# VH-VL binders against Netrin-A (NetA): the designs that were tried, part 22

Target 1, 267 residues: Netrin-A (NetA), of Drosophila melanogaster (Fruit fly) (q24567r46to312)
Amino acid sequence: EPRACIPDFVNAAYDAPVVASSTCGSSGAQRYCEYQDHERSCHTCDMTDPLRSFPARSLTDLNNSNNVTCWRSEPVTGSGDNVTLTLSLGKKFELTYVILQLCPHAPRPDSMVIYKSTDHGLSWQPFQFFSSQCRRLFGRPARQSTGRHNEHEARCSDVTRPLVSRIAFSTLEGRPSSRDLDSSPVLQDWVTATDIRVVFHRLQRPDPQALLSLEAGGATDLASGKYSVPLANGPAGNNIEANLGGDVATSGSGLHYAISDFSVGGR
Short names: E, the ipSAE of ESMFold2; O, the ipSAE of ESMFold2 at other seeds; V2, 0.75 times the mean of E and O plus 0.25 times the DockQ between their complexes.

## First folded at step 9 (VH-VL; framework fv_iluzanebart)

Design q5 (from m3 with heavy chain Y104W; at its last look DockQ between E and O 0.78; V2 from the best seeds 0.00; counts 0 for: pae E 5.5 > 2)
Fold by ESMFold2, look of step 9:
Structure q5 (fold): chain C 267 residues (1-267), chain A 121 residues (1-121), chain B 107 residues (1-107)
Amino acid sequence: as target 1 above (267 residues)
Amino acid sequence: EVQLVQSGAEVKKPGESLKISCKGSGYSFTSYWIGWVRQMPGKGLEWMGIIYPGDSDTRYSPSFQGQVTISADKSISTAYLQWSSLKASDTAMYFCARRDYGDWGYYMDVWGQGTLVTVSS
Amino acid sequence: EIVMTQSPATLSVSPGERATLSCRASQSVSSDLAWFQQKPGQAPRLLIYGASTRATGIPARFSGSGSGTEFTLTISSLQPEDFAVYYCQQYYNWPYTFGQGTKVDIK
């Protein structure tokens, strides 16, 4: 039994304040949908109903494996603003990891950025980029090699490879001076943060068949009408085709961000 | 009760120095940013700069960098806004404000009553 | 710097009617937007933060909406005491910036 245990390392995010820019059901009951292997499952969120509420506090609370708590954003649109999570650590920590655990059956993010602040949220610098399109979206090569001259820079990784339910950033991995951190003021500064901000840009797309079924059952109740599937331009009179383009593919889809745990390892 | 109390109105001539104060009470002074906002007569609000008294980290809006000095004295829970040489264009109302943080995000929640500075020749 | 632009400059509304104030940012500020009320001779008062969350003690007639670059403050049933200038302010990144203000005149 230690009488004076002094932990060198903790989950600095546990019970820390977190603010989400978007939470499902905050403006009234909303429909959200999950997709897995051609299977669609839609539900209702409502912040006024505790059984259907998915608040930001779920990101940093204590989760049990049999009673997972979940934060969910409002359903996203192709033209809407990005969704952000902002976590205040309360003081300066030297960070070793940032981890986001997806909720069960959650739609998977494709593109996102982790930022850090060392000035209690006044200013932000990139910490890690994730995307299947690192160069196109963030102007960075995927899996950039790291030397001493760039070991303090944010890198970009493809979150879709490998396919996991957990998005993880190791702050020192692949950085040459990490073995001698005590002698590297540059890396000591690199790992130091008072706040973490996650900006979600895009979700991975579901399969086209599931999107077609959503188009027929959209956000508006169309139970009394024929299918509202748009007809493609063309000479054939009996063809019916669906528009699976950008904004149309995401509108009414019920796709959203859903995270059960936001962990930050630090000291 | 969280409160910010500013020093009283000042009437000065161009070229004089001035230091106005903002005393915080009812909270941990060293754990919150304190900012200064200028409002020229009949005009809107302008951020000047902010300070974190716990470590004296001080940031200025670009147009005020080098024009004023922001400082704090932790021992008396007081932030300061200081001019080395006043100009007539410094005539304005000056407010201090505390930045809160936590579940409610980062926003200015408590304001001082204002200090009117008049600089006339 | 992120430029905040408010409209209209002046809004004349009768008591009991709805007032709608707009604020536009030159780039996305996510939901890091606050609304302040300033009455003549007084310090600004926080009304809304996080674009849509009412500060403690703010009446339900005040509501905020929007994200990214476009934001709205709505006063659903204007009271005579609501005569004031209203400012939006982003706190996404330093330097923080205010809009120019919207003056609400009560007829």
Scores: ipSAE 0.291, ipTM 0.681, lowest interface PAE 5.5, mean pLDDT 81
Fold by ESMFold2 at other seeds, look of step 9:
Structure q5 (fold): chain C 267 residues (1-267), chain A 121 residues (1-121), chain B 107 residues (1-107)
Amino acid sequence: as target 1 above (267 residues)
Amino acid sequence: EVQLVQSGAEVKKPGESLKISCKGSGYSFTSYWIGWVRQMPGKGLEWMGIIYPGDSDTRYSPSFQGQVTISADKSISTAYLQWSSLKASDTAMYFCARRDYGDWGYYMDVWGQGTLVTVSS
Amino acid sequence: EIVMTQSPATLSVSPGERATLSCRASQSVSSDLAWFQQKPGQAPRLLIYGASTRATGIPARFSGSGSGTEFTLTISSLQPEDFAVYYCQQYYNWPYTFGQGTKVDIK
C-alpha cells in the first residue's frame, strides 16, 4: 500500500512577500463599507495612518485573536481591473493547500483563480478555479471528475458551497495517485510551486435585502458584472423595496476584498 | 552594491561566432533571473530571453528562439549571450538586466552598461 | 504574447510644461507595469514599477497611474534632463514585452 503520509509541512507563506495590485488608501484617504445584516457601516482607510491601513503584509504576518490584521483592496468598481495577490515562497515547495481567510464581515469572493509558478514568478499556470458559474466565466465544468489522465489539471469549484469564513484549495484531494505521492512524478510536479498568484474577478453579492437598500451608486456598481447573485434567492430585479435614509452615495458601494490570512501548506 | 558589468564592444564580420558576457556582483547570482535585451540602431527595446542561473532554466522570446544561445556559469557569476554565426542584422546594442524577486515584485531593477556589437556587411 | 502599445510616438513639449505618456496592454497585466527612461548610448533607467511606485532616487515630478490595460506616466514640470525616450514594460507573465517607446522632445 502506498504511504498515507507526507513529510512534515509548514505554512510556507508565513512572513513571505506579498504584492497586491490594489490596496485601500494607497493613493490617499478612501471610504470603504462593510455590510452586516441590512446595515451599512462605512470607514476610512489611509495608508499614511497605521491605525487605518490595511497593507498586503497583513496577509502573511502572525495574527492573534485580539489583533486580527487585514488587507483590504480599494472599493470595487464595474469598470475596474481584477484584483491580484502575488506571493513569493522563496524556493520550491510541494504544496498541500492554499487557504484564504476572510476578514470579519467581509463579502465572499465568488469568482477567482489561483495560479502557480514553478519558475520563480516568470510564468504562471492555473492551479484552481472558483466560481458559481465555472463554465460561463472560465470555460470549465464544475466539479470535473478526476482520473489518472487528468489528475494534473486545474479544476473549477463552487466557492459558495463552504459557507465558512475561508476559501480553501486542497492540491491533492480527489487525485488518485495522491495515495503515494513519492511514486508519482506527475503529481509531484503538480504540487510543486515557487509562487502563488490569486486573481479575484467577482464578489458574491450581499444579502438580497441589502442589494435593494444600497444607495444609487452602489446599486449601479453591483449590476456591473463584478458581483454574482446566488440562484437560490432568485433574479435580482424581481423584488424592489424603497431605499430610505441619508447613507446614499452616488459614486459606489464601498464593497471590496478583505482577507486576513493567506496560508500555504508546503514542504 | 548590486552590479552587472558587461564585456566590451565588439566589431565582427558576418559568419563569425561571438559570446558576450554579463558579470553579476553584490548579490546571490543563482537566485535571480538575468535577461538579455536587444536594441537595434534607432529602434526600441526587445526582450531576447532570460535565464535562471540556479538551475539553468532558459526561456526565449519567440523571435529569438534558435537564433542565439543564453547560458550562465554560476562559478564565476556570469551570464552569456552567444551567436554561432553573426549576421549584419545582429548589429545592435545588447543589455543584460536582473529581475528582482520577492518584496518588490518581478521588475527589472539592475541593468548592465550595454555591449555594442557591430557586424560589418 | 501581451502587446504593449505606447502613445504618442513623439511628444514635443517645452521645459516646465506637463508631459503625459500613455501605455496600453492587449490584456490585463494587473499592476505589473514598469516605466523606463533611456538617453542615447545609455542603459534604460527604471523610473516607476508596480504601475505607480517611484524607484529609489527618482524625482517626484515623475508619477505613474493605471492598472489592467491602461497606464499613464506623467512628468509634471519637464526639466532639460527629461528629454529622452520612455518605455513601458509589462512583467505580469513571460514573455515580458516593451512598448515601442515615446520620444519626449523639446518643442
Scores: ipSAE 0.595, ipTM 0.826, lowest interface PAE 2.2, mean pLDDT 83
ESMFold2 (binder alone), look of step 9: mean pLDDT 90; pTM 0.914

Design q6 (from m3 with light chain Y92S; at its last look DockQ between E and O 0.21; V2 from the best seeds 0.00; counts 0 for: pae E 5.7 > 2, placed apart)
Fold by ESMFold2 at other seeds, look of step 9:
Structure q6 (fold): chain C 267 residues (1-267), chain A 121 residues (1-121), chain B 107 residues (1-107)
Amino acid sequence: as target 1 above (267 residues)
Amino acid sequence: EVQLVQSGAEVKKPGESLKISCKGSGYSFTSYWIGWVRQMPGKGLEWMGIIYPGDSDTRYSPSFQGQVTISADKSISTAYLQWSSLKASDTAMYFCARRDYGDYGYYMDVWGQGTLVTVSS
Amino acid sequence: EIVMTQSPATLSVSPGERATLSCRASQSVSSDLAWFQQKPGQAPRLLIYGASTRATGIPARFSGSGSGTEFTLTISSLQPEDFAVYYCQQYSNWPYTFGQGTKVDIK
């Protein structure tokens, strides 16, 4: 069988339109915080000030090592609507990867879903799930591979295993027919998309020392355990901000999603 | 400049067929969903259906499924709304609208001027 | 199908006064909410998209707010040309749906 001409691989997301459901500073000046080595530093975002704005366009611009540009969501409230990113590719692409690069010192997402559309954003199907609790939250086992009967299905990856600065989905990895894509109409349809949507459900549990610094009105002793650290429960909202006690605390101050690059490899 | 221009007003009798048009200009016609909205006299707006002219993918609102046909001719950048047998209850103003999918999200950004269809015996 | 409910059905307001229109969705539509103005015999005119972003050429007296299921259109200083019917529309899921409209009348 003669070889067909296969177009070169490109980053289909470069300069593509992207819309975020939440952007820091969109409702006026807001505070966001970064955490490194148990240190807290807080800054102001404001979309009316170009020097303090973190728009969705930063996700698909040309990224360079001298000036990392970030999109940042508004601080997560725990009971608010899920944060989404929607990227329009403009035509059908056969995709090989979707990668989200975290901003420096960004809190990591714990649970999120990548969706795809093949009808230019009219309807969406799951493409990849990520969670520390794949079975409980998404009804799917954490998997590295699939069988031939379900190689066209979205998998769920356990986000706690990799400790890297990016979240990556390889569209064909672990799928039996991937070695011979040209003879698999099922996988050809599987990798085809016109649009990508990412839905963030919750952030990973923050470092206990950083969490206590966010919530404390005064000094605390981490070794003694005198301060109760709220933990995420159930699938409701972005629940790292929730306080399950009788009184609420300033639990969500500064925690937010921060992504520097949204890359989509395709042809 | 992006425009949608609809065909002129129609006066028809029940049982007659009708095809009204919506011509797009100033943009890539095949790259945007385009749809039809009905407004009965004195009433609100109702989505009827939409089409993606690039591949003719067509979706209908449930109450209009089987009641009308939506089509497009991409060679002349024109979308159509068609009845095989008109009823008096089809008397209404009909608008076409384009759906954006890019920088501004998936909202209706350009509207046609409307086509008044009057069906009476 | 997502039901959009607008209130009030009719709003009587004097020129120069503030008008506030409400729109409620039967389920979350995130920020996929648009507001349209329509005058008799005319096509709807886009005012607001993304719940809060003014369309090109729309005066600053029009502002939108809300997310999820509750949305508000505010006209801060009503002008004579603003007396019209206003519709909200969700575009989160097909079929897209309009609210039933709010008529803004001169008081």
Scores: ipSAE 0.415, ipTM 0.732, lowest interface PAE 3.8, mean pLDDT 81
Fold by ESMFold2, look of step 9:
Structure q6 (fold): chain C 267 residues (1-267), chain A 121 residues (1-121), chain B 107 residues (1-107)
Amino acid sequence: as target 1 above (267 residues)
Amino acid sequence: EVQLVQSGAEVKKPGESLKISCKGSGYSFTSYWIGWVRQMPGKGLEWMGIIYPGDSDTRYSPSFQGQVTISADKSISTAYLQWSSLKASDTAMYFCARRDYGDYGYYMDVWGQGTLVTVSS
Amino acid sequence: EIVMTQSPATLSVSPGERATLSCRASQSVSSDLAWFQQKPGQAPRLLIYGASTRATGIPARFSGSGSGTEFTLTISSLQPEDFAVYYCQQYSNWPYTFGQGTKVDIK
């Protein structure tokens, strides 16, 4: 058993620099939409208007407001590159968790990867995968059990609760040597990071028909490919447009990534 | 304005030592990777190595490991590239560059003007 | 080490024409790809980062595309000042590597 512990875990992301690859309204006023109670509501974002801006700073600016502040990406079209969030911690931390809190009424991303760096962003390794299609997209089984041989590897979590507004990764959960971390150089290195990068690959969960039409096959491991996702032979795209009976003639779905808090527990 | 200013051109003989400098200004010197790129006459660009001045973490490309030394003095916001014994094949233009933090991670956005090193008998 | 291969080595074009430069990576670099322009006696100038994002002050005639292992720089209407050598560079993992360069010559 542990004899003494001086836990000094803090939110290492508080006030840390964060950059998003896509922010709603960054090139002028844009239309974005939310889905709530089977109703779609559309609004305008514009980075030049403080009342309608959703900057990346909202992700790490925890204690300065009584309301929920959001970062919002530009609407997803299915043809652009992946949306990323990059957080610079400023020094090496031993991490215990990474948490993304969704904005109110924001859809939970279907597929995403958390990466870490220990060299201030020179190189990146996978930290955690999330997807309804872990095997197809990331070449990994969902909810893989771990022994000491693979306890330092990223795992893939299937999205089993699509209505949960938090995406959480516990860095040591289910890793056998975590009970004696002081004696495990491998796990000490595993939890160490200077930077965290989140890559969003797919917003909308694939429909059941598309999933059923696929035959089993190999998939490229995205961890080795750095943000690439092999979608060869997959059904056409993510379902960008929610089917609420609306007329498509007035622009796309307006759906986008929306995160209110990016928290990283560390010391 | 963010700037990298390199030391002036050098004419040296084989076997001599040399240390060239790259001074950063207009930004937090200790918070960015800064590196060195060689361009031999008529050839392309090649990374030599980089340093994070905040903790002196230094990385070299394999072909330059053991061939040069990269260092930094954060008190004067200056990075260095040095040779203990120059060869004629070290004749080249040497650039320093800062790694910036941008939308898709880290990329080289600011370059020094270059230092021409000529090594001749 | 990730090898970056550019094609063609030399591209002879007339002013006003479209130039298309290719860059291939030996393994996926996702979108961690930059394009640089270099004129004789000058430092490289950043044109594109993130595969497709123009750096500040870069004219709209420069555009980048691609992801993974295949990338393209397009200059839609060459100007006299665009005759230079162009390099792609991956910054996905250290060591960072350049392509060998594509020289864009006046025909």
Scores: ipSAE 0.160, ipTM 0.624, lowest interface PAE 5.7, mean pLDDT 80
ESMFold2 (binder alone), look of step 9: mean pLDDT 91; pTM 0.923

## First folded at step 10 (VH-VL; framework fv_iluzanebart)

Design r1 (from q3 with heavy chain Y104S S105G; at its last look DockQ between E and O 0.81; V2 from the best seeds 0.68)
Fold by ESMFold2 at other seeds, look of step 10:
Structure r1 (fold): chain C 267 residues (1-267), chain A 121 residues (1-121), chain B 107 residues (1-107)
Amino acid sequence: as target 1 above (267 residues)
Amino acid sequence: EVQLVQSGAEVKKPGESLKISCKGSGYSFTSYWIGWVRQMPGKGLEWMGIIYPGDSDTRYSPSFQGQVTISADKSISTAYLQWSSLKASDTAMYFCARRDYGDSGYYMDVWGQGTLVTVSS
Amino acid sequence: EIVMTQSPATLSVSPGERATLSCRASQSVSSDLAWFQQKPGQAPRLLIYGASTRATGIPARFSGSGSGTEFTLTISSLQPEDFAVYYCQQYYNWPYTFGQGTKVDIK
């Protein structure tokens, strides 16, 4: 009756299959770290222990509002591959949004790409770019204005600037023909997808104070030899330059991707 | 229960046409990509192309574009691989395979038994 | 087109020993990599998908690892029925591509 009569906005991702390229604890017990009140704290994940597992199905579960459930990747390294989430919608939808909700106190992404497929995951095309360095990494200006000649193109947004816990892409915002979508075959094709793929490239540089609190609070962890001394580059830091160094401290920092909700609005 | 059953071996001469088949059963034929893989004698596996029978969306690997035709008849749950003019170099084993969708990823989960095509003068 | 390169071309191994097969991709394929076993005159048999997940009915001695561009298939205790040709295949993006194969022979 009442909810069944709202056909224009449905979370097409609800209970949909999602595959992650990396999940914490899949290769045995691992350590991961998160930010808590300007401090970093570390914990253990293990896929064989249900109480310490963070599987991809947590991204699209029914009871997200009661208890936050998380997917967590394995800790990232400078030499490791990008981390990917792939969501199968099951049919063609006209999409209005794609939203990723970060887990509480999770490390924040710096650079990522949303791709879409219209052919049931056979081929992929860019849908949205996010980066603090849109021009350097993706060759695109941040917050590009869209006219009728390029309203079907992927844009790049600075995900780090607003300091938000949600990463949101509105498929039609700023596109002139969206005011009359029924008359625009170009935008109708633009919003159509059967699958969504998210590729995470880089995390933000850790807060220097969070690195110092780990050192001060975890002397036994440093004695184990898993962590090198904290790295700091300039007052503001350069996420890309620090990550390109590929040092052992990055491997031992417990940095990872953590997402609690993967939502896709469509019809 | 999910099965792909291919048509029988073929012996042909250069210049002749040929259409081989792959019949799917035990699943919704129109909801899965199905494709063709060639294996020349003593050689490895090569993707030729793939079709989505629900809307006939068809894609070819670059080296096979224009050399074969892939089609499907959804009313009888059958995919086809067709040559308009066979060459001796078309002598090979041909497999069809179904791509899984969504539940565990996009891997090829079901294979046909193969159809040996021999083209000789 | 993503090029898949397998090494070695041939691997001679005694029964009961470990076999390690490598597969490299010309660009990242994430974890969208499958391993197949093929014996002469037969269709390929799926062993591993998602880089590390064993297909139904595959013995535990087969394991896969890797992500991105470097992948490994390990057979922990080679049995006589394991002598075959092994192919890796990426399914990250069309066109899908196979490696050229690694033949595992009895030593």
Scores: ipSAE 0.643, ipTM 0.841, lowest interface PAE 1.8, mean pLDDT 83
Fold by ESMFold2, look of step 10:
Structure r1 (fold): chain C 267 residues (1-267), chain A 121 residues (1-121), chain B 107 residues (1-107)
Amino acid sequence: as target 1 above (267 residues)
Amino acid sequence: EVQLVQSGAEVKKPGESLKISCKGSGYSFTSYWIGWVRQMPGKGLEWMGIIYPGDSDTRYSPSFQGQVTISADKSISTAYLQWSSLKASDTAMYFCARRDYGDSGYYMDVWGQGTLVTVSS
Amino acid sequence: EIVMTQSPATLSVSPGERATLSCRASQSVSSDLAWFQQKPGQAPRLLIYGASTRATGIPARFSGSGSGTEFTLTISSLQPEDFAVYYCQQYYNWPYTFGQGTKVDIK
């Protein structure tokens, strides 16, 4: 049947403004560390030095395997606030995906929330939760069954499994009315956004055998509740939980959020 | 140069209506939130409400919901704050402000000069 | 509604001295915090946005710090023109809210 042309989905985040609440080196030269296998490698970030800067603009620029650009937060500590990314799309889009691509060798976020705005960043609504402990941290069941009564609600997924270099949210997957999107006002409102906000709550640390390679102070970071440790051979979805003592100041691990691409499929 | 220019001071009696204005210039009026802040004599700043002129989406702070009306006229790049029946307690300075879209987030970057409203019997 | 609480209500400081103003949020506002200066009969003047970034034209003696729920504005060497009322405001989520203000007076 003849139908008005519906524009194809594009990466609505390309070249869009992004604000990060924490960027490595924003307050002067700062140490950050990466862990690969059993080896720790630490470096210096400094926002005043272009060769050592990892600004939020890197999230929405072009990336390829030959010239990966990264945003890096300051190292995660128990005394710090959650880390937030805020992306303005410039207009209303119907969104199909939100994807965060990890930088090479970056640890995976364990717990995070994607929010959306339909009012140009004035107010924010949950869009997707990710956590190895959905019920405990966000009060939501993992992999909640989706029917017509809750197809417009944010769900919680375990981002720690499978082990891939990206975190992906498909806005319509598993929602009954998605086949009839053009006839579903509920889902049309659900996928509509002008802005996206990501709040990182917890970062995964290297697996347990990699912990044997940590310098002094790494065990202190586990006490903060800002980290989890994936089990190499444990039950799926289980991570060793660090203590929830959020009043302990720690900074020894140098671990941080590192994202190379923030992509949003929209039309 | 981005500017917000407010209408002049008003002296009114309780029970009268009033509509004060805030004219934006130097930017795309329909693409930014613009809002109103009250300051009672000797008191602090209070958000009243905010409007997006592009689609007239209007939000009020809870204590001002139903107390005032915020509107905009896109054709003359002007936002309005209006009362149907003024009270003596409406005596205050009223500022308009634009919410910018900057690399550091959604902060209020441009303010009007203020409109003094005096309501006395 | 996110409640912003400033302390102290009044701060008496001699010219040339350091002033430190505090602002606390009832829940995390990330770094979406602005500081404004206001003198009698004038509109508020933006000093700091993003918790720590000085607005254009603001002297280096003004600095902001903090994130989450605790924020600080520091005036490193107070000048005569700095005696005013200072407000923090969160813009993390609507409704936006101001603190009640801190008056910086001559000691």
Scores: ipSAE 0.634, ipTM 0.836, lowest interface PAE 1.8, mean pLDDT 84
ESMFold2 (binder alone), look of step 10: mean pLDDT 91; pTM 0.924

